# VH-VL binders against Large ribosomal subunit protein uL10m (mRpL10), part 3

Target 1, 224 residues: Large ribosomal subunit protein uL10m (mRpL10), of Drosophila melanogaster (Fruit fly) (q9vpl3)
Amino acid sequence: RGKINIQRPKAPHYERARVVAVTQPKYPELPKAKSCFKTRAERTQQQQENPYNEIIAREVRNWLDHSRLVAFFHLSSITADDIFRVRVQLHKQNLHLKSYGSKIIEQAVKNTRYEAIVPLFHSNHCIVFSPDPEKTAALLRIVRRVPQMVLLGGIVEETMLSRNQLVAYAQMPGLHAVQAQLVQTLSQAPGHLIQQLQAHQNSFVQVLDVHAKNQMNEETPKST

## First folded at step 5 (VH-VL; framework fv_imvotamab_arm2)

Design s21 (from j3 with heavy chain I50M)
Fold by ESMFold2-Fast, scan of step 5:
Structure s21 (fold): chain C 224 residues (1-224), chain A 120 residues (1-120), chain B 112 residues (1-112)
Amino acid sequence: as target 1 above (224 residues)
Amino acid sequence: EVQLVQSGAEVKKPGESLKISCKGSGYSFTSYWIGWVRQMPGKGLEWMGMIYPGDSDTEYSPSFQGQVTISADKSITTAYLQWSSLKASDTAMYYCARGYDIWTGYFDYWGQGTLVTVSS
Amino acid sequence: DIVMTQTPLSSPVTLGQPASISCRSSQSLVYSDGNTYLSWLQQRPGQPPRLLIYEVSNRFSGVPDRFSGSGAGTDFTLKISRVEAEDVGVYYCMQATQFPYTFGGGTKVEIK
């Protein structure tokens, strides 16, 4: 019994089987997987307190302050390759395509003359910046070939313009003084213009849904 | 009065080069697209491509890409359609047309057409 | 490419009677800006095409009011309320919603 086993221990097989049978292993909930994931509250708090948002907001303000042309777009689903080609085409014309989260934009334009644009960015969006307002025509020609980018409006020489006003500006002959006067003439009261831009955005979303559905139906495979 | 005046009829042999023209007047030439449309004998209309003369930006139909070159000379308000080597299948009436505006949603004014005949 | 199908191929009509031409696209012609870039062209024998209607229903300058366009999405119609002798020719629909731009096959309007 006791003392015989002390000198030459038996193989653990039988004793292990007895211990397992008596204690019966349980499968408890393992918190390790949960600790690898953040809760909704933790994720929300982390996003709100991200210190890099302030740096990015300053970048956005710098783009707004140093650009004489700013154009706002609704952006539909687009592949990485397609958006890269668009960025390259725009860059050749000194046009810079940027995408920022709505909270960063809100933070960037808070207490500035641009604060009125915040409602435009509550859905998928992107912005094109340029120091050269003469590039408005080039911008519109490039975007005409990118159905995923829907022009909402913009700012030219610090004046807010609707989509139709930007198109009219781009169509004008290339005299800087005349173009600056036209921009001022085409400008609208800030409240009225923002209302028009928001209404167009809602209409465009509806149009994009119809277009997306037609694209899917058109691509239906068929057997030969 | 907006006018698009095209060059005269051409008779060519296969393998020869050709450049036909479309001269715009009565409007700001550099502010509107010029499109080219082909019409084969007894058939319908085919869009070939277009150019924005202000900066020579071009857009081609995939079926004509590499087959023709579209260009413009804004100093003489003239757009061009060019072939490096003609084929018998290029026999057609060629029209130029002005794009409505910078968005080119439709073609409003059309040239009288240039008949190109390619035969041996 | 967007395929544009026109019916009928030929429309013989009596002077003073109405004529109707249909155009059907393989996919919606509504562009991302909400506009529908569907136009109608008239080509009289031996003449270049002439713009009649743009953006579905707008008559181009100088086009008689007997011409009207209607439709939405993929189905479009050009109507001539009272056909006159000078209306003889081939009519084409054209879409400019998506590149490449494409035309319908044409409808020949003839006087009986």
Scores: ipSAE 0.247, ipTM 0.618, lowest interface PAE 3.5, mean pLDDT 80

Design s22 (from j3 with heavy chain G35A)
Fold by ESMFold2-Fast, scan of step 5:
Structure s22 (fold): chain C 224 residues (1-224), chain A 120 residues (1-120), chain B 112 residues (1-112)
Amino acid sequence: as target 1 above (224 residues)
Amino acid sequence: EVQLVQSGAEVKKPGESLKISCKGSGYSFTSYWIAWVRQMPGKGLEWMGIIYPGDSDTEYSPSFQGQVTISADKSITTAYLQWSSLKASDTAMYYCARGYDIWTGYFDYWGQGTLVTVSS
Amino acid sequence: DIVMTQTPLSSPVTLGQPASISCRSSQSLVYSDGNTYLSWLQQRPGQPPRLLIYEVSNRFSGVPDRFSGSGAGTDFTLKISRVEAEDVGVYYCMQATQFPYTFGGGTKVEIK
């Protein structure tokens, strides 16, 4: 505990204060305080105009616009070393693995035909881009060896495809006319496809839950 | 019609080299995997490895890594299984099979088999 | 490696009677995509293997409907509802969930 100062500045007696108040008619007008509040619209505009977000969003939009193959994955926990090795393998096939935050993805696809994909990126995710749709088979072959990456679907030749449709595309004989016809035949409205992709993601979560419960019910793991 | 046609039976001595073949027809050869499977006399099936002919990407079973070489020639739609030096323990029936889909993971069509006998 | 265990090793059966083959894996065969990559193969005497069932329960083209597959996780069954003479042979289960791919030891179906 410190010393208590008994010396205080003198406050005027209330009676004298009243007399002084009526005899001092020259009180300055209080300046208007500048508001520190921002409206929702002002905050939204400021967020949309963030230079950093715009730069990265432009990068994402450039990848989407210049890639004839885009594949979306759920990404389970994976080490930096493991994902780096996957990136190297993919790069050899002109496949580019990218990870972006959900807000950046949303900003990049806002007001584009790809806006419907935003819900896919509320969980851990990554995207693979390529200018060459013939690389779909190579992509699936590489990712098959990476259990942490689960294919959700993608875009081929500007057409949204489910996981099964991408797999079907990858199995095609490689004739461009046949490939174009298959993409046209398999294509679906973005809303319908997104529901299919989310349903598949939910099924995967259910499988993980069942597997976890089964693991907990075992006394000793028998896998050697 | 999808067909896998394998080369004929071989009789070899230990230490000799050998290359057997599996010719695919009736489908896009470069769009499907080709697997090699061994069956020793009176025994079950053993997966040896797999090749994607489109880019010659290979994956081997650990027990066969370094013992054999799998290759493919897409110009003649043929996959190969090769030994630099045969052993008596290599005596077996060798099958090739088409891998339908990396996501489904099954072999839909099989070759007729190549019997390899290694004895002195 | 995933170990695949088949029972029984041999199954003598009377013509027209059902036969059942079991396959157990040392690890779950459910892949991260929710699919189970288990297939069943038939090998008749002196013939190459033939695909019967893929992804647990789907019959391959040309396979008679008397063949059915079922199971989940680590336990799988192949059933033949009415065994015919041409069904004599060795049956194998195979997993392709994880490399290396592995086969069961085989079950010989014979007529008694």
Scores: ipSAE 0.129, ipTM 0.549, lowest interface PAE 4.0, mean pLDDT 79

Design s23 (from j3 with heavy chain G99H)
Fold by ESMFold2-Fast, scan of step 5:
Structure s23 (fold): chain C 224 residues (1-224), chain A 120 residues (1-120), chain B 112 residues (1-112)
Amino acid sequence: as target 1 above (224 residues)
Amino acid sequence: EVQLVQSGAEVKKPGESLKISCKGSGYSFTSYWIGWVRQMPGKGLEWMGIIYPGDSDTEYSPSFQGQVTISADKSITTAYLQWSSLKASDTAMYYCARHYDIWTGYFDYWGQGTLVTVSS
Amino acid sequence: DIVMTQTPLSSPVTLGQPASISCRSSQSLVYSDGNTYLSWLQQRPGQPPRLLIYEVSNRFSGVPDRFSGSGAGTDFTLKISRVEAEDVGVYYCMQATQFPYTFGGGTKVEIK
């Protein structure tokens, strides 16, 4: 990770001369107030540093554009060795764990339909990307073993899902078309549909609607 | 109708191998974990391990790591518990149970149990 | 490992009277997501275990409303408001907050 200059050693007398030059007294010719103002050139140089952030923001946008599954996590204290093991397990499932600064994420999603996710990144966070939404269940299994990663929500097939909606999606086996339609329905009527799914999964003595019964049939082998 | 059906009772001698089964029906087998629980005669429940049939991911209790093998065949919706060499101390009732999902942390449906008797 | 301790070991109850079972864990059962992964199981003589309560206080489908669960952190209680003949059996608490999953030692409910 470090560079070692093995070509030629630096001349000792050059470094002594440099230190003397740096410590040389400066003339108090200019009032402090004038030297506190940023010049046009200084402002222009500062603007020229923006390309770095834009390059990384473009990388984030590329991940968002090419991922059909994006999951957002709060990240508690975790050792480098532990997070590395998690990355390896996720990578085997085509799941890519990334960490980006909040400012870069804000720049990446600004003026996009995903701008609403910015508040999720005000604390320590990480994101998992995958081109394969079928890996949602595998993702949740792996992170369940990592108490430092707390699921906040995600994006599946370009649709924003809450934590509970994403968990419900992970439990839905079936054809891609059926899953995509479910995602659309969940986002269109989140309160009503989630209540129906909760009734299906946790009902003790309640009347289930047609949708909950249809979901139950999807969890049962069709060839029985 | 969710159902877990286990294989029949077994009577074995120490040193013999054994593989018992748990067949799931009435649900998506690859979307739920299957756990194995031991109950020795007159004693309580002891968790052995759990498997996700979709990719055969397993987690074992430290007490059972290396003592048994848990596997699953998703093509026939069946989970297995296997011993390479049985001991008299393996005499117990063995239950399989479906884990609702990894987030909820409970076993919702249980098999009827397989009694394994190991005696000389 | 999280150790689960149940009291009492046995609970002889007059038919129609309430029964209460305590479960204590050696560590908090609150997971990092804020959820508490404690469940209660019933095992009738000669039968497999049956889920009664999950996540501390939620009754599973088909479980009579005379069963209720409560508690937080390390102390949990299962209550049967009016014990019926069919309630005879052994009751277990189980934690799934961390691996390995662990069970309480069981409490035998019997009619006196």
Scores: ipSAE 0.035, ipTM 0.543, lowest interface PAE 6.8, mean pLDDT 78

Design s24 (from j3 with heavy chain G99L)
Fold by ESMFold2-Fast, scan of step 5:
Structure s24 (fold): chain C 224 residues (1-224), chain A 120 residues (1-120), chain B 112 residues (1-112)
Amino acid sequence: as target 1 above (224 residues)
Amino acid sequence: EVQLVQSGAEVKKPGESLKISCKGSGYSFTSYWIGWVRQMPGKGLEWMGIIYPGDSDTEYSPSFQGQVTISADKSITTAYLQWSSLKASDTAMYYCARLYDIWTGYFDYWGQGTLVTVSS
Amino acid sequence: DIVMTQTPLSSPVTLGQPASISCRSSQSLVYSDGNTYLSWLQQRPGQPPRLLIYEVSNRFSGVPDRFSGSGAGTDFTLKISRVEAEDVGVYYCMQATQFPYTFGGGTKVEIK
């Protein structure tokens, strides 16, 4: 790619906030023809659900729907200049670093196959999206040099993978049949997955252990 | 089978240029880093640097930054270590090695070594 | 730079006896992901180095089970439970937690 010097990008939410403000009707609201039967508390709750949050939630869903690679990271304190450099490096590889509030992520994934990711976003976090799963190796190479970003796990071809499974996937780029078999084998062997997570874990990947144990429990015969 | 095959021994004079090679086979060459390690006669191992052949991204040891150039040609699955001007102190065995996992950083397979002698 | 110090410099052992090699780092080898990137290499006379152990305690493919690695933080050990004639060589620890990657000075294992 020929992009050497790039201007510091604006946060996506800033542009959307401005669009909402600019397009907002300037006329007073019309009288309602009907009673809504809602309590004051319910009306207050509805007013606190602003259109901006739904717009950003739709953006998150769009990223999830159009990305075959999604990686989740814990993000320690990092300067604006450092994160900008990381974004530029990732962008050159068609990897898109995004940061969203936990409430927006929850709203975006509610009632979707991605609901399971919500517990990953209790503290500072960021997500990397790509339409190209072959970029997993490039992603891990770049992130290894950014100690403030700690890999928690991800989704590849609609399959949830632990940190170690993502690392294993990255070792076999371009061999889709082998990669699919690896993912299937690991998902069908919950005991092995749990051992792998315990061997190479830190406290930030503990959430994935819960999912692995839940998967293991589903395959254990009921003995009540 | 994963193999790294290095070029043959070299005998050079101080001030001459040199480029030695390391050819990878039996794996996806562009998916792994290649590192270079120096071993001076009768001494231990020194890490010189690594290259990711997929995009030629490099990382050098500060001790070797500016002294050598590491490059790769992914079309022939070959990595290179190059000197613009050799010194007698460059006399050593040079190994290439594959970095197995981008995340873990260990060298799993090693080349047979290239002996470089710089004298007179 | 992380400095890796190996002891002893030389370890003469009797065939069938255990051998132990220590490696100490000048700072913790725990990376920000909680993993420790410490490996052990064997170099037999006239041969290239060979990987024995990676990430402190994981034995590489084809490495005999008499080799084991242990340790945490800054203090690491490679043990050979019963030394065989083919185990003669120089052993190196290596850290890959931070750039530049650094090696220990080596420990020569010899048969008495």
Scores: ipSAE 0.012, ipTM 0.499, lowest interface PAE 8.3, mean pLDDT 78

Design s25 (from j3 with heavy chain G99S)
Fold by ESMFold2-Fast, scan of step 5:
Structure s25 (fold): chain C 224 residues (1-224), chain A 120 residues (1-120), chain B 112 residues (1-112)
Amino acid sequence: as target 1 above (224 residues)
Amino acid sequence: EVQLVQSGAEVKKPGESLKISCKGSGYSFTSYWIGWVRQMPGKGLEWMGIIYPGDSDTEYSPSFQGQVTISADKSITTAYLQWSSLKASDTAMYYCARSYDIWTGYFDYWGQGTLVTVSS
Amino acid sequence: DIVMTQTPLSSPVTLGQPASISCRSSQSLVYSDGNTYLSWLQQRPGQPPRLLIYEVSNRFSGVPDRFSGSGAGTDFTLKISRVEAEDVGVYYCMQATQFPYTFGGGTKVEIK
């Protein structure tokens, strides 16, 4: 009833129905094949701007906006039980371990000062977020016990830091204002910092290549 | 110069509580870790746990988790090791030691030790 | 836990002669950052432990140059080039690559 009673269609007299059909043009249905045809630009936009990806990218941007500490890690093979144990320990310190696909991260940091971090995420990775930059020391202590997680660098107080700079920051005594000033001092050469982040990632990739090569040799039996 | 000065020897009965101290001087107390190491009579060294006085974050050896509490008071540059209820098996020399930095994990300066004797 | 095994249990040595102490870990001590977190401690009778060597081969400030550390992976060695009377004591290796930190069982250096 409800919807039907509100929008009840009227059936006109036979002659009137015929006249109405002629005077009310019905737009013809386009063949399915033609309706699916799109230009290259439209296809590119559809591939890049999936609404689902934008929702997740907004989540990542929200974490970045509300976190004064962001740390980037390469993640080697690790069991579900082990990573869960790590997440629990980090959560106790208000440290939040998140994993996102590289395309989501690229979309989240696109047109921001952090776009240079995208190459760090072309392999297995994870990110740790915290609203409290004083937790950097606690983070590095917990991760030190997890050899599968390799620190690549981070962002502290919106400033990109290399691995060594983040380690140095963690050792500094805790006045937030003093720490923020020191972070700015350490970050005065942004070109050099970007190179340091990329160099560290490339060095790690070289180590992984050597490991993979050795693993391949070990997995190949001589004869059996 | 860097010094770690520990509290004096203690003689206790089983079931009693105890809190021993380690006072740091000559360095930035909140910038270095303080670890606790046990040495039972005639035995080797056992790592018990470690604290970062700057934020009071602690790590314990699994064998000592729940057996002791490590704490620090940065206003008086002092770290503490505490038992709620002592056992005869807690009879040992207890050392505090400073870790040079969080990631290298070596102990560069040591306290003189506190001898704890627990007997009925 | 990483188990640290020291050999020998005791090392009687003549004054002026070299002494060598071995430490073996149950797992590689190379951390994911490429560094090896192995240190050596000396404990003289009735005294607290004293740092000798950190990160395998680096001599701590004030430690005589007759002490040297070497090794890689799971096998490490502390050498005393010419043992002096003051070197009597127990020597411990310690790993800090993983929590919990673990110590070797100790090697007693004594004069014969």
Scores: ipSAE 0.000, ipTM 0.467, lowest interface PAE 12.5, mean pLDDT 77

Design s26 (from j3 with heavy chain G99D)
Fold by ESMFold2-Fast, scan of step 5:
Parts: C-alpha cells; structure tokens; sequence
Structure s26 (fold): chain C 224 residues (1-224), chain A 120 residues (1-120), chain B 112 residues (1-112)
C-alpha cells in the first residue's frame, strides 16, 4: 500500500528537553471511576482484553509495520538515568527504544506471522525499532556499552533472524544488495528460529545469573 | 590521510585553567568517537573518557569524572580536553585517539600527544 | 574495574629471535555479543601508541605479519616471530569489554 508510512507520527526532536518528552512513556489514563468501583462483571472482565491495551497494541503494530529493523532484547535492572542515556544514543541513529508489557505485545502480534515471538517477552524485555536496516551495526555497537541489554534476535526486512544471524548481518559491508542477500540466505522456518531465540535467551540468562552470583561473592578493595 | 593533530606543549602553574585540542582531518569527524588517554611520565596508559562529536555526547572514566571536561566543535572538526584548576598530579602526556566505532576500544588513529607540565 | 596484568615487565631479545608477551585479565573479556574486546598497542620511544591487533587476533592495516595475537577468556598472547630493530618499544594490552577501559602495565621490548 505504500501509504501506511505517511500515517506515522513525526519523530521527536533531539534536543535534551524534547528527548526527555520522547523517552517519557505516554499511556492513556484510565477513568478513576472504573478503578474505584469493581462489580462482579468487571472482575470477570479483568481476565479479558483491556480496551487501553488495544490502543497501545495498535501503536506496536504500527512500529512493526513501518520498521525495516526490529531488535529484541532482554533487559536486566537498569537505572532511569542509564536507560535515558541509551535512548539518547539510539535516537541520534534513528533507533527507537520502546518497552511494552508482554500482554500488549501478544495482542499486537496475534493473528500475524510474528505471533511466535510472544514467549521471548515473558521476562523483562525491550525492543528497538528503526526504518533503516543499515543502522544494525550502530545499534549493536551502542548496546555493547549496556550490559543490561542482551540481544535475543530481530526482524530485518520482514525476515526473522536469530542473534547470530543479526550479528552476521551487522558485520557485512555497507552494500544494501549484499545485506539483503544475506538476510534471504539466513532466513529460516519460524518454529526453528523461535527455538533458537528461546534457547539463546535462556542460556544467556543462566550465564548472567552465574556471573552476578560470582560478582556478589567477589570482594575487591577499592583503590581509587 | 586520516590525521589527529593535537595542540602544542603547555607549562602551567597549579590552580590555572587549561584547554587542549585535537583536530581531526581526512575522515567524517562526526561519525567516530574520540577518546582521551593520559600517560604520566614513565608510566603506562590510562583511559580518561570519550566523546561523539556529532552531538557532544560524552562518557568519562570514574577516576576522571568531575576532574576534566571533554567537548567538541564539529564546525572546525576539533575535540577538547579542559581543566578548570590544574594540579601538579596532572603533569602528563595527553593523547587523543579515534575509536573505530562506538565503544569498540580499537583506537585506530592517534594524535601526536600534548605534554602538559604543571609546576610551581 | 578489570585489572590487566602483563608479563614480562621487560623482554630483552636478540635480533631475529621470537618474542612473546602475555596478558591476563581479572575477569573474562568475552562480551555478551560473543566478541572479545582485547587489543594490543605498540609505543615506540617518543611516539604515540599505535594499534597492532584488535579483537584478540586481527592485524590492523599496515601491521607486519610477524605480529600475531591469540588467546581466549582471560589469557592472551602477543607474539613477534622475528624481532626487528624497529620493534623496540613498549607493548600494551587493552580491554574494552567493560567500562572503564583498562590497559596492561606494559612490556618493554629491547634488543640485547
């Protein structure tokens, strides 16, 4: 349809004040009347789809539809100041860091070819979107500074890629044709790819847990 | 082709301010991070911090945070390292170096160094 | 901070003979992306450092093939197969796996 991208909201400005506005999550406020009075019907419907989640799910679908690069990350505990710095770094490369609840992601990808990614978001996560797949290398270099963000995999040119495939894509020469060919060569059946992504996520979480436990047991004198 | 040219040697007294420069040429200045490295006389190398000239985003080593300021002026392709008040312990050779990409630590091109001597 | 320990402190070597420099890190240098951000720098007397090896074993442009790097995890080696007069200087290993970036103490290579 070629017209979908013109409906995308304008990208936020890079000035510090504007970046702060961009990085602050904007969620519709639910009417307080609905939260202070709970009927039996309302309690039953709490297990059903939330109307505000559908609005946010549409936003997620728009990001997926308009982004030629989508990268999925596991996110460990990180301070607000640190994540803000990461958002600023990413924004200057036209990379947009977003965090959504797993239920919202499930609603966004339901009945789409990406439905199989839902299990990746059971634990803490974040997603980076960009209209420019050339920025994959820049994305990985920036995220390298952030040990709390661990690459799980992604989507490039509507093709799902494992972590290793995405890293390989990022290391290719800056020729669009070569990168496009690599994406086609690396593409795999969704079932097998999801198993690989889930295995990597679990393996990395285990490595992080072992490392964190080793750090807690290790006491090094401060000599600064 | 790629060159980083640093300002000349400085001799200062404790308490004085100083700003030294590193001018890049032969490449896209705003596409690469520039790091600063200190070498005390007869000692090894210490990483001080790094700057992305495109938007002046900076990262500092904890030991240098608050002691120095790193800045850049992309219109003249120059990065700076600045002290508000020098100490005798700041006597050292200071190098700027281009980081191959964001945070690789592969400093592929280096300036010739600026010797800073602080004595009373 | 990651502590980088180099041995030996100095390496007197006869022209044409091999030299070997070791670098040990206080923790693994393998980052979550699978890459090992370990590089080797050469500093000739009166000159700035220059990049020799990046990501453990890759030679930088213009670096002679007599230089080679190897290692994994916490143990790394720089080898010079046939030391030449211009190889005199101090060699540093450097890690960029985590902040702050840290350097080894240096190994002085000199001719006997």
Amino acid sequence: as target 1 above (224 residues)
Amino acid sequence: EVQLVQSGAEVKKPGESLKISCKGSGYSFTSYWIGWVRQMPGKGLEWMGIIYPGDSDTEYSPSFQGQVTISADKSITTAYLQWSSLKASDTAMYYCARDYDIWTGYFDYWGQGTLVTVSS
Amino acid sequence: DIVMTQTPLSSPVTLGQPASISCRSSQSLVYSDGNTYLSWLQQRPGQPPRLLIYEVSNRFSGVPDRFSGSGAGTDFTLKISRVEAEDVGVYYCMQATQFPYTFGGGTKVEIK
Scores: ipSAE 0.006, ipTM 0.480, lowest interface PAE 9.2, mean pLDDT 77

Design s27 (from j3 with heavy chain Y100G)
Fold by ESMFold2-Fast, scan of step 5:
Structure s27 (fold): chain C 224 residues (1-224), chain A 120 residues (1-120), chain B 112 residues (1-112)
Amino acid sequence: as target 1 above (224 residues)
Amino acid sequence: EVQLVQSGAEVKKPGESLKISCKGSGYSFTSYWIGWVRQMPGKGLEWMGIIYPGDSDTEYSPSFQGQVTISADKSITTAYLQWSSLKASDTAMYYCARGGDIWTGYFDYWGQGTLVTVSS
Amino acid sequence: DIVMTQTPLSSPVTLGQPASISCRSSQSLVYSDGNTYLSWLQQRPGQPPRLLIYEVSNRFSGVPDRFSGSGAGTDFTLKISRVEAEDVGVYYCMQATQFPYTFGGGTKVEIK
């Protein structure tokens, strides 16, 4: 009811561990050891494991655990300066734009209630996290001016919502308790949520593929 | 019932300031964009700009950037269109309209219009 | 800016006959999300504009079934299957795909 104290998001311990791991000197002796002493099984095991990915996967799980709003986007080509401006604008509303590789997302959500989201991350993507679900409307207003970010769907109060359901939630006025009840009602809508989320992604990718093909045909005007 | 009610007709002289209003009712005012549209006598519709009352985020048509100011007061559910110095060419009917969705992809409800006449 | 061109400028129609209005955009109206942000508005004499159709073909609440919208990309049509006396007015197409939003020049529908 009082003054809102805006503070920068506190960096989790796993984030600090990641920075340390990245900056540590690496003296790989793997080529000799792998060639001379490792069996096929041992090589396969080492190819599958990546300690760096596990640290980042823990970061993703931490964001999911502490965020009451998570929104998934397809991200098309955008300049570093433009994405930085978007990130700053989002941060003013306590919205945190993050980008993680699909392998890391898969590792983070494996054996969790969110494992079904993995197919959304086959292409370029980004995720916006917030501890405040009432910021959904602010998020959607901001991304309306960023055509490179295409909403796929999200999670509100631990409930997975399609694009249309998330839009409906964003336009709902009222207190948190009323909004949480609406989320339960919206999530009971018939149909396959993942099918709906993936359909939006596939439609966009198909349009992008056609555009890319047309661009390539124009750039290769040599007809012999 | 969603309703947008605009202020009454204005007759002004060139160089005078003016602020007209659009009061929203029957919906969550801070959850929808409000747009302003100009219609000059005998002419078609021209989009001027939009505002999101929840945080006063605005987008202007280049033709109107610097010519007018769009604002909103969420405590009284009212949007405003303001001129610092009117010109005879500002003579027109001005409409406010609510964005129909979160993307403002169309305008669903319209105000009755405010006629502004600027003459010496 | 996207330029919206409407034809015809005026359409005198006999009661009960169909009317058709075309709208062409200088650029595709398909947004990056796959949606096409084209709407149709009706303005009766002395009244504010009224939404008829949004996103090409979706009829707004309370709009009679005789109004229909169609089209794709850059070419769009508003059709009135059987014109009634209350349909007299000016019709506008509008694009909201790209800022600034732009309107067609309008088509006046009159009864003969």
Scores: ipSAE 0.203, ipTM 0.614, lowest interface PAE 4.4, mean pLDDT 80

